# Designs tried in a protein design chat: VHH binders against 5'-3' exonuclease (pol). Part 1

All scores and structures are predictions.

Target 1, 302 residues: 5'-3' exonuclease (pol), of Buchnera aphidicola subsp. Baizongia pistaciae (q89ad1)
Amino acid sequence: MIIYKKNVNYLLIDGTSYLYRAYYAFLKFKNNFNKPCGAIYGMLNMLRSMLLKYPYSNIVVIFDSPQKTFRNELFIPYKKNRPKMPNDLKEQILPIHHIIKHIGIPIISIPHVEADDIIGTLATKLYKKKYFILISTNDKDLAQLVNIHIHVLIGTSNIVLDESKVKKKYGIIPKLIPDLLGLMGDNSDNIPGVPTVGKKTALILLKTFGSLENIYNNIEKIPKCLIKKAKTIYNNLHTYKKLAFLSQKLATIKTDINVNITTKKIKMLPPCTTEISNFFLHYKFYNWNKLLKQGLWLKNCK
Positions, changes and structure headers below are counted from each chain's first letter, unless a header gives other numbers; antibody chains are not in Kabat numbers.
F, E and O stand for the ipSAE by ESMFold2-Fast, ESMFold2 and OpenDDE, each averaged over both directions (binder to target, target to binder). V2 = 0.75 x the mean of E and O + 0.25 x the DockQ between their complexes.
Where letters were taken out, [cut] stands.
The coordinates of atoms that the task and the answers printed are left out; those that the model quotes come from them. Centres of patches stay.

## First folded at step 4 (VHH)

Design b01 (from s86 with S105D; framework vhh_6fv0_2)
Fold by ESMFold2-Fast, scan of step 4:
Structure b01 (fold): chain B 302 residues (1-302), chain A 124 residues (1-124)
Amino acid sequence: as target 1 above (302 residues)
Amino acid sequence: QVQLQESGGGLVQPGGSLRLSCAASGFTFSSYEMYWVRQAPEKGLEWVSTISSSGSTIYYKDSVKGRFTVSRDNAKNTLYLQMNSLKPEDAAQYYCARDTYYYDDSGEWYFDLRGQGTQVTVSS
């Protein structure tokens, strides 16, 4: 695992991913009025960890839009298998936005746009300016964005993925991850892929032909490069060609959305200590309030 | 159709009071955080107050704390802003808004839905 703390200019946090993780990790946490506050605690714990680990980075939190996106318009079943946000989580959203702003961290959410596409577009714009970006997420699909200046930190494993680690983990280079998912699908997002084509078969095809487009340009050669179930796989690739390209399109993170977000707009502001203190006292985060008053909450241990 | 309609603005003397209302239609009002924002002549949009979907969590701009009170009636799909001890600096077009996001150091706000606004004038 390679962690370049001093080289990270921007830390882009997949806020929605961490929000759900925090909520389910701390379901039993209640406030003074017996109301859940676990997502608030978990998000702050994660953000504090990131602020301490990457003290010189501009941290930005990106959240999903609750509105339908272009992927839902392309394929109605996209993410329809995901449950509606729990009411206990909904009531924690505003407190989380409030505290993040007072810590001085920019929040980005764009109507009808998924956090992944905002992250992809912002990381690409910053990469073109030669900045080094770390994307913090629990979603492995963001590994498709990895290059020499863009790395992905997977929160669940605390592993940083550079291009070499993506190749080891997925068996393919980052830019071909959408092609891999176009073939094998992704059940968590209702991306269908091609029936009977799993990861091993998809990797053989991509290593042999280089891309989903080249696989189909060489479709007659497919039975010759596969030893197992070649006839069935060939027939399904032929039959489900449209579904393969749709699945690839659904799995592709957009890096070109038209957003007027500049480096000036994504800079951290000085923390509002008074409002942070009031927030900690309200939620009975007394230890954090003590550290805050000592100037240690957002500083590494002395 | 999905819309927000503000009312209750008007002319008031310094120290006076006004109550603004915002009628929501075409969506599940009780599922959304709601916002009051204002725009003074020749100035940018300024956040005033936020209220959670249930009404249990409320935040105010520092300059209006203790003077303004936001509330909501989910059964009537209506958002309210009670404004007391009005100052000349409070004179602005007031907007009701849904799903607002703060994302830059200028404090600029973006909304997926905003009403037409109601004018508040404070003069003697």
Scores: ipSAE 0.013, ipTM 0.378, lowest interface PAE 7.9, mean pLDDT 81

Design b02 (from s86 with S105E; framework vhh_6fv0_2)
Fold by ESMFold2-Fast, scan of step 4:
Structure b02 (fold): chain B 302 residues (1-302), chain A 124 residues (1-124)
Amino acid sequence: as target 1 above (302 residues)
Amino acid sequence: QVQLQESGGGLVQPGGSLRLSCAASGFTFSSYEMYWVRQAPEKGLEWVSTISSSGSTIYYKDSVKGRFTVSRDNAKNTLYLQMNSLKPEDAAQYYCARDTYYYDESGEWYFDLRGQGTQVTVSS
């Protein structure tokens, strides 16, 4: 099922993902005082693109909390391999928050909660009310949320991923992505998985048994399969069972976080044109200010 | 205990000056952008100024630009608002607030932490 622009009720933006993409895309972009402003420009450029492409959607930007999450308590090494935010990106955070708010876009960040869990919880609540949700992110893990009402747009691609496209791209249905990561791990987030079990082996096991739980309910059948090194795989699955389920839990996006924000409160507000204009003049975004004054910054030209 | 405590409000004549202070405790003050917001009688919360965690980036409401100056002392965990050339329209309860994450449908800003406020009265 394809969600067309007019059918998207809510567009959930992975704000942290957008920040890093904007920052690295415009590393050397500076203002008149030699201050870095590339993330500001890039973030606005990407958000403007989404506002123009989905003019009837309620757009919400979600950011990560800097505080420890439940995953860090479950597994101390979780994401410790990630570098700290660069100082010149930190200096651009306030300007980005300021402009997003004055454009009328709601921003959500919850202490001790990752953006992914906020997105998963909001998308699930909206899905249960039969709304259509598009999630914009560069995080592949969000593909696990895909269903008939929830679609994702990943990375710089203009291709919307539905359930069929997730299966084609990742080799597994969305709901089994945590099981896949439980087996193979994820080095980028320090999720361990099961030693010697890679993507190909994990996909064969999940295709044969259906889930991580069913693999372990049928563990004695593994040496009798056509899987290469079946005995070694069997021994490692048995030895590292706790790590497999821990890895699955770390990879699973929560959809039951207590967000004290109602669906009414995540609707867009009218833009504050005066403050947007002041912002554009301050950063020397003169072309955008001209379009804003003409009422064309959020409208297509003829 | 995580808290914000404002002080420095009072009664002043039009054209007068006041300096507001906000003492932060129980959290790493230097890691947060801070806000001054105000609420006049029978009106909603109105944003006044924003200052970045380092103090390097500052924004003001148009009506207070050139009259108000926000600053912070991260070593003392204190936020300041110097108010000059006060007008009757500036009379309000002034609040120190830590970061904001959304608007409501009335256009009001919401904060994860806000102080009890300090009253500013401008009267002749």
Scores: ipSAE 0.021, ipTM 0.476, lowest interface PAE 7.4, mean pLDDT 82

Design b03 (from s86 with D104E S105D; framework vhh_6fv0_2)
Fold by ESMFold2-Fast, scan of step 4:
Structure b03 (fold): chain B 302 residues (1-302), chain A 124 residues (1-124)
Amino acid sequence: as target 1 above (302 residues)
Amino acid sequence: QVQLQESGGGLVQPGGSLRLSCAASGFTFSSYEMYWVRQAPEKGLEWVSTISSSGSTIYYKDSVKGRFTVSRDNAKNTLYLQMNSLKPEDAAQYYCARDTYYYEDSGEWYFDLRGQGTQVTVSS
């Protein structure tokens, strides 16, 4: 099932994902004083695309906190392999926050909480109220949140992942994605998984036993289920059991964080066209300013 | 114990100057964007200025540009607002605020942490 554009009540934007994409798309874009403004331009271009495609949705942008999260406390190497944010991107963050707020789009960022956990909690809260939610992200891990009312849009593309498409893409249902990553790991986030257990082996185990917990409850049956490298895989599953459950916990998006975020607080506000115009003139975005003055740059989401 | 404490308010004549300070405690001040916001007797909360965590990027409300200067000292966990050429319309309770994470339906900015404020009165 696909949530049609007119039926999307909330569009939750993975702001950190958008920020990096915008930055790398427009690396050479500069203003009058050779100051980088490519991430500003790219971010606005992506957000404008979403405003135009989903004019009736309440759009919310969620950003990562730079502060240590519970995952970093559980496993020090977690995301330590990620490159530090470039200084010229850091310089653009405050301008991006400023313009997004004047467009009337709510921004959410919580100290010590990853954007994924804020998105997971908000989507779950809204789902329980029977709203339809679309999550715009390039982060594959958010596919674990997909259900009948929550779908994932791949960035600003036309590709929407429902439960069926997640199962085709990952070979497993959304709720078991953390279990899959617990077994196979995730190199992008430094999630270790179990040595020698790749996607193929992990899928066989999960299809046979149903969950990570059930795999370990039936660990003595594992050698009978595996043809290739059965002894090595069995020995590693046994040896690295604690690492598998740690990896699963690191891969699991929280949907129950205690945040006092109401539907009132994530509702779009009317845009401040005067401040948006001032911003466009400051960055020499003259074509956008012309469109803004003609009422063509922004779409009012009702 | 997480708190913001403003000081430096007072009564000044039109054209006068005041310097507001905000002492932060109980959190990593250098990791947050900081805000000055104000509330006049007949108005809601009004954004005045924003300063980045490093202090390198600053925004001002149009009506205070050229008159107000925001700065921060991360070593002292202190935020400042230098107010020059004060006008009667600047009279308000001034609050130091930590980074905003959402807007409210009222059209006003919401802050996850605000101080108790310091009063600025512009009168003869």
Scores: ipSAE 0.005, ipTM 0.340, lowest interface PAE 11.2, mean pLDDT 82

Design b04 (from s86 with S105D S106E; framework vhh_6fv0_2)
Fold by ESMFold2-Fast, scan of step 4:
Structure b04 (fold): chain B 302 residues (1-302), chain A 124 residues (1-124)
Amino acid sequence: as target 1 above (302 residues)
Amino acid sequence: QVQLQESGGGLVQPGGSLRLSCAASGFTFSSYEMYWVRQAPEKGLEWVSTISSSGSTIYYKDSVKGRFTVSRDNAKNTLYLQMNSLKPEDAAQYYCARDTYYYDDEGEWYFDLRGQGTQVTVSS
């Protein structure tokens, strides 16, 4: 079972990551006009599951901005290897936002800011107020935010990543995940890292010196601490120091962006049952409409 | 009463300038990030600019960078948009807004609070 379930004050949902997942999972779903509606169905299915599992939590959905971010300005290739959003998915975004609003779930998006940075900043502000936060995402990089009050739930997994589980999975504490990626890179986001430095070597360096900064402060000791390819690794660390720190910066989720979000703004509102019913009828989600009319859509289902 | 009131719109020639103002009342203006958005008759709402609560962090739509300048006066509860080198495609109803929920380039913005807007017309 999911630990701390009853103590979760805020459930922050990485909306953009779930949009893509829902879209590809339900490609065959179409409405009365032969238009795709799979992302709508998949998002609602996930949100309903979360509402039922965390009935006492304030759920907030965070979406990416389509505009260029500071990471793209620092490194033009950042995420350029990722596919563009399909038009069929774009057509479903407005309906998804409308239904989320009518369910009473707050939505947050900020122009030029990635959802990850909004999540990181909001979770950190709530943590400082002693709240417990669960982040629901398909992006494993958010594990870097994990601490005593912030945990991460990855996708459809029932496994909640606390600090211990992050250490077990990544071989390093959450706070050092950006340093790990600074050394080894991340091909999925076009983060370059240091050539020839892989995960095993990066973990040895971080366990020995504690941080990327301390590795470079002690760079003269590296040939004495590594058994294999020490000279080649030393030379590449020296040559690609700027790339290592750029890669670390690109991998670091910001927790200090200026998001003036009050706890009142992220509080759930009562659902608008009439609008939800109209939505379900429009998309022919008849079973959900039946449950909604019985007061069971958000309480119990069979 | 919580409200936003825009002013400063009008008719201007291509290459001309206009300064828009937004007067905020009924809330602590200095605590909120503020936005300028616009809507042309045949288009949806377009995000134009964002300014942080302190005024130190500012973002612009690519097509207006270098031409538009957003600023705020927290003592006067007023948001500004200085528009220079205006183009015909800048013609729109301009709104100031507080708090955003989402933007999609082809979709609608969701705001907690938005004013009635001020009309900007660019013609020769």
Scores: ipSAE 0.000, ipTM 0.141, lowest interface PAE 15.5, mean pLDDT 79

Design b05 (from s86 with T100V; framework vhh_6fv0_2)
Fold by ESMFold2-Fast, scan of step 4:
Structure b05 (fold): chain B 302 residues (1-302), chain A 124 residues (1-124)
Amino acid sequence: as target 1 above (302 residues)
Amino acid sequence: QVQLQESGGGLVQPGGSLRLSCAASGFTFSSYEMYWVRQAPEKGLEWVSTISSSGSTIYYKDSVKGRFTVSRDNAKNTLYLQMNSLKPEDAAQYYCARDVYYYDSSGEWYFDLRGQGTQVTVSS
């Protein structure tokens, strides 16, 4: 089933994903004091796009915590290959939080919890109450949450992934994405997977046996499968079994985090036009301030 | 152990000044936005000021602009609030707070860590 724009009850925004995209898109953007403000501008541009496209949805922005997560404790190299956040992006975080709150959008960030796990938990809780949820993210791992009431929007694009589109794009159903990553790994997050097992081999194994657990329950049948280098694959699956299950665990989004968040508490507030105007004037966003004064910054001309 | 400890409150006459301090321990203070919030008797928690991790970006509640100044010393893990021209309406328990992990539709502020507070009384 498809979730139409008019039927989206909640739009959950991967705020950390938006921050990095905004930062790199507007890296040279500076204010009157020669201070970087590209992430501020880019974040507002992306959020404005979402507010215009989904005017009846409750929009929530979720951010990563700067603290170590359970995944870092479970596997020290997890995401350690990622560079430290640039100082000029750090200086834009508070202004971004400030303006988002005055637009009336709830912000959630929980110490020691990744945005993905907060999103997964909220989406699951809302799904159980029969709401329709759209998750806006560029992170492919969130596609594992997709079901009849939860869809993924690719960033700020018009591309929405339902169960059939996830299967077409990734070659497997959403619930098996952690199993796929358990086998092939994910270099962007330092998730190791099984050496020499790539996407093609992993998909054949999952199609044949159904799950990572069932692959290992039937491991003796692998040398008889019609795959290239079956004996080498068999040997590596045996040798790296612990890494495969660790990789699956690292790739699995938690949906049971204990969060004291109710649907009433994540409802949007009316925008504080005065504070938004002051913010736009401070950063010299004059065209946006003109639209804001005309009541058109969050409304189309028609 | 993660904690925030406020000090510097007291009794002051209208028009007087006080300097509040907040000592942070058990976490990387220089990585967090910090907040001053206050609660007067029989009133809700009220946001007063926010300062960025580096100290370069600062926001104030409109009613305290020009009278209050927030600052921080990351080398000493300490947050400050200089309060000048104090009014009776400023009398409250003042709290140092770290990071807003939750913000809800009521406009209320929720914090992941808050100190025990320091009392400010404005009376002649």
Scores: ipSAE 0.014, ipTM 0.410, lowest interface PAE 7.9, mean pLDDT 82

Design b06 (from s86 with T100I S105D; framework vhh_6fv0_2)
Fold by ESMFold2-Fast, scan of step 4:
Structure b06 (fold): chain B 302 residues (1-302), chain A 124 residues (1-124)
Amino acid sequence: as target 1 above (302 residues)
Amino acid sequence: QVQLQESGGGLVQPGGSLRLSCAASGFTFSSYEMYWVRQAPEKGLEWVSTISSSGSTIYYKDSVKGRFTVSRDNAKNTLYLQMNSLKPEDAAQYYCARDIYYYDDSGEWYFDLRGQGTQVTVSS
């Protein structure tokens, strides 16, 4: 087992996850004209925290596409239970992109591609080049990407999930999280799973057979392994086999999408101090502007 | 062992008050933002309040603002929620939480570490 090291080469930020956290953390934050700017402030506060904590890492922010993805085409109800982005947050998106660019942080967003799939693909490409990657996110699903070179940081906290911590937390190794969700579903994303199969049953099956595929290769053994509702579970696994594999596919983060991203595209650039200052003055972030003029806002990154 | 344990719930009449406590152990409490979340029967988890690691920055759900006060004692590793002017709609299982996730487009808060909760019932 390789213990987590502080030498992070790339910090991949789940920008959409950060946006919603920033928005709800600073709901009542407004400028002098009484316009919402809480998500702007929150995003900058979170990004500044990461820049100061990981001063030698290449930081990259990844955002979701507003367009439908391949998952919506596979299963029309996928994420249809999700509310649309609040208008107050939508108004802050362009300013947030503008300031992130002027700080020198690369932004990646690909039409029709979810941020998770961009993160998964980029982290896998960097891992194959022997880099150490930290993924900063408030989204639990990204834990499935965890391996010896890819760790998940819970938001801007100090909590880092390695393989051991993922196994302790989810009851299963990272690579089997899609299989778990294939069985139990995920109501938050409208991933159906197999009716009557919950987390406890799904974990027993995966610990016994190893994978969703091996569960189905050994389906006749299930009545001998499960005590409670074994007949109902067996019948539903048999009846809803296609739904289980669809649910697994919907839950699986792609690591092989066509992203023409070079190391140059994900390299940080020097900050444009003049544009950052203008931005801070516009939103009346006067204390940050004072720190910026003193070279202290980005002290460890200049 | 990393854990959170809530206490102070109970039955109260509309307009009454309750003070909830949450005891933290197994981690550096003073380094984390803390959250109060609640779940009414047959409803999803609802965010109630956030308090920064130092206690200087505090946010509330609109419907509880002015009635609830969150505070913390880092020396005692304890989080508090003072609830005044309680309404029937405040009846819920109340949880303290450390690791909050906000899902893309979900409108829901999720968490990795929470206590067992403490039940608040508001009825006349």
Scores: ipSAE 0.000, ipTM 0.139, lowest interface PAE 15.3, mean pLDDT 80

Design b07 (from s86 with T100E; framework vhh_6fv0_2)
Fold by ESMFold2-Fast, scan of step 4:
Structure b07 (fold): chain B 302 residues (1-302), chain A 124 residues (1-124)
Amino acid sequence: as target 1 above (302 residues)
Amino acid sequence: QVQLQESGGGLVQPGGSLRLSCAASGFTFSSYEMYWVRQAPEKGLEWVSTISSSGSTIYYKDSVKGRFTVSRDNAKNTLYLQMNSLKPEDAAQYYCARDEYYYDSSGEWYFDLRGQGTQVTVSS
C-alpha cells in the first residue's frame, strides 16, 4: 500500500540523521561572526522541503540522547566506531532547537534512549490508532518498522518504501531485517554478526528457514542447503550462536519504550513569525525572510 | 544526586533588580544547555532564556530582552539570571532547568531535571 502525500498523518523526522547530513552538505556556510552555520541552514532547508511536500502532516523531530543507552550496556563496542560530534556541529544544536520550536514543530529526545527507539515506539502507537506515518531518515535500519501504515523515506531517494519495496530492495521482509543483521552484522553500528556469514548467505538461510530462531532449530540441515563453504558456515553458526542472537537484539528497534506524549500534544503550533524573522536576519537568510514576510516561506510560490 | 537548586528570589519594587542563581550537582553541568523558565499564577510554564553549554549562544524572550542577562560559571556548576528594570508582569516562580529534549505542541515545556524554583514578587 502506498501512503499518498495527502494521507500522511504524521511525519517523523530522524533529527540526528538530518543534523549530520546538513552539517556535511553545508560545511562552507558561516555567519557574521565567521562561525559555522551550515547545519542550521541545511536543517531548515530539509525541514522546509518536508513541510512543503506534506502540508497536511504533523511533523515531529526526534533526536538521540547524548547519554549511554541499553545497547551500550549489552555490548560495550556498540557504536564505539562512530566519531564524536564535531564542535562546530555542537555549537549549532541550540540554534536548531530554538528555531524548530518557533516554527511550531514538536521536538522529542529522551535521556538514555536512541532516536530509533523513540521513532519505533511513536510509529507503533500511532499505527495502533490507525494513523498513516512516514519516517524520514538516513538510517536503513528503520526499514524494519515498515508495515501497511508505516512507510520510510531514506536519504536522497524520493521513493517512499512500503513493504513490497523494502522486500525488493533488501531481499527480505521488514520484520526479518534484525534477523538478517544478526547473521551478517552491521559495520556502521559495530554489530558483529556471525563470522564469514555475509548478506548472500544470510538471505539464503532466512529464505530457507524463515527466521534466525528457525535456522538454529534446523542447524543440522545447513550443510545440505549450502553446497559451497557449507562446513565453515555450519561451524561458525554453531560456535557464534550467542553472538548471532546478541547481534539480532542490538539490531532490533524497540517499540515499547515509555513515551508519554498524546496525539493532541504532538500537533504543530502556528509559527512564531516574529522570532523566525529575527533568526533569519541574524543568520542573513534574507531570501527566506522575504518569503516569510509574504506568508510564503511555508507555502509554495506559483 | 542529580539536582538543581535556585536562590535569589524575593520581593522587589517595580524598576528594581534581582540576581537569581542555580546550583547544579551530580552531573557534568558544562555538557548541558540550560534554561530559565517561569510560571505566574494561573499561567503555563513560560520560557525566559536559554544558554548553550559553553555560554557562547544565548536567547531571550522578547519581553525581557535588554533587561535580563543569563550567564553561567561552568567551573562552579552555577547558572545565573540578572534581572533589571523588573515589571509587575515578571512576577512568577522562576526555575532553572536542564533540557529534557522534550517539547510538545501545547506550548508547555518538559525537562528531565528542574529545580524547586525561587519566587519573584514585584509590587509597589
Scores: ipSAE 0.011, ipTM 0.425, lowest interface PAE 8.6, mean pLDDT 81

Design b08 (from s86 with T100Q S105E; framework vhh_6fv0_2)
Fold by ESMFold2-Fast, scan of step 4:
Structure b08 (fold): chain B 302 residues (1-302), chain A 124 residues (1-124)
Amino acid sequence: as target 1 above (302 residues)
Amino acid sequence: QVQLQESGGGLVQPGGSLRLSCAASGFTFSSYEMYWVRQAPEKGLEWVSTISSSGSTIYYKDSVKGRFTVSRDNAKNTLYLQMNSLKPEDAAQYYCARDQYYYDESGEWYFDLRGQGTQVTVSS
């Protein structure tokens, strides 16, 4: 994907997604003092991979806020089913922030705002200036942001989702992903959806009527559109209309948040090799320190 | 209402000591990682130290290691910087800051919250 790599102006990293993946990938990795450092190592390994793969891109890491968001105010159960961050991971957050800053990568975290909404707002502002943005995440919900200039990279893999691939993977265009989740819900975030309406039924309704709004504008036609349990689906759509629109609103990523984010180009700073070296020696990452001293830690040797 | 207020700066002789304080108000101080940063005249912001929300993990700029000590009192919503063996190159405006920030195309750092600063002057 050489052409794509050349064209990526900004790589927006879902930092919270990377943290959990790094933590669980290296759960038993400990330093000489028998303290967990797996998330530190894993995060650096993932970020190094992205720096090497996209050397011409400005990389930005976005993290979730610990504070309650507007979605929690709209629907108290939103994300309440998710476990709290493990203490072993919490202890690694500061080291991770420290090293990211010294590598020269900007970090964004905003009180009361989810990383998804920061990513959505920043990507939209950059897209309007005709930049090409790649969002690196394992969160399926970010696929709703995909357009001609905004693509999603699945984690640190080689799989990039453009509009065509989102449509193939989810069965609908990116813009309609919130409508899909409004109907079927999302158990991972406690988004309820409409009872008895699953993905298959939701896709049929959206392909037939085009949007959640148009489904409700044409609700009387539903008993004739579905093969299986059409009358039950009709009754539940009618009964749970408010819940469907609430679920859609909870699933919709904000792209217009009023936060202290500039509309100007965001750039990486030069790495502080002395502080990076000190960090590697502290955690006994000797192989990485050797590569750093040779000028090869951030170079593919080509 | 959300505010950070530094104090304790002043004029000191080389080799002298100063204790800086940062009083936090309007937010849950114990939930945030905190920074000490400094800015000398005609220079950009320079990172000095970082302390975790619990106070158990601390990082220092290489040139201040062994001379400066960062601590916090979460019950008093206060951050401290004990500065010993002060050198002329330590003279700067010192700020405390919260760990939430971004920067724009100019490369300038922006913090979610930063205080007004306290001036440290080291005489010849």
Scores: ipSAE 0.012, ipTM 0.467, lowest interface PAE 8.2, mean pLDDT 82

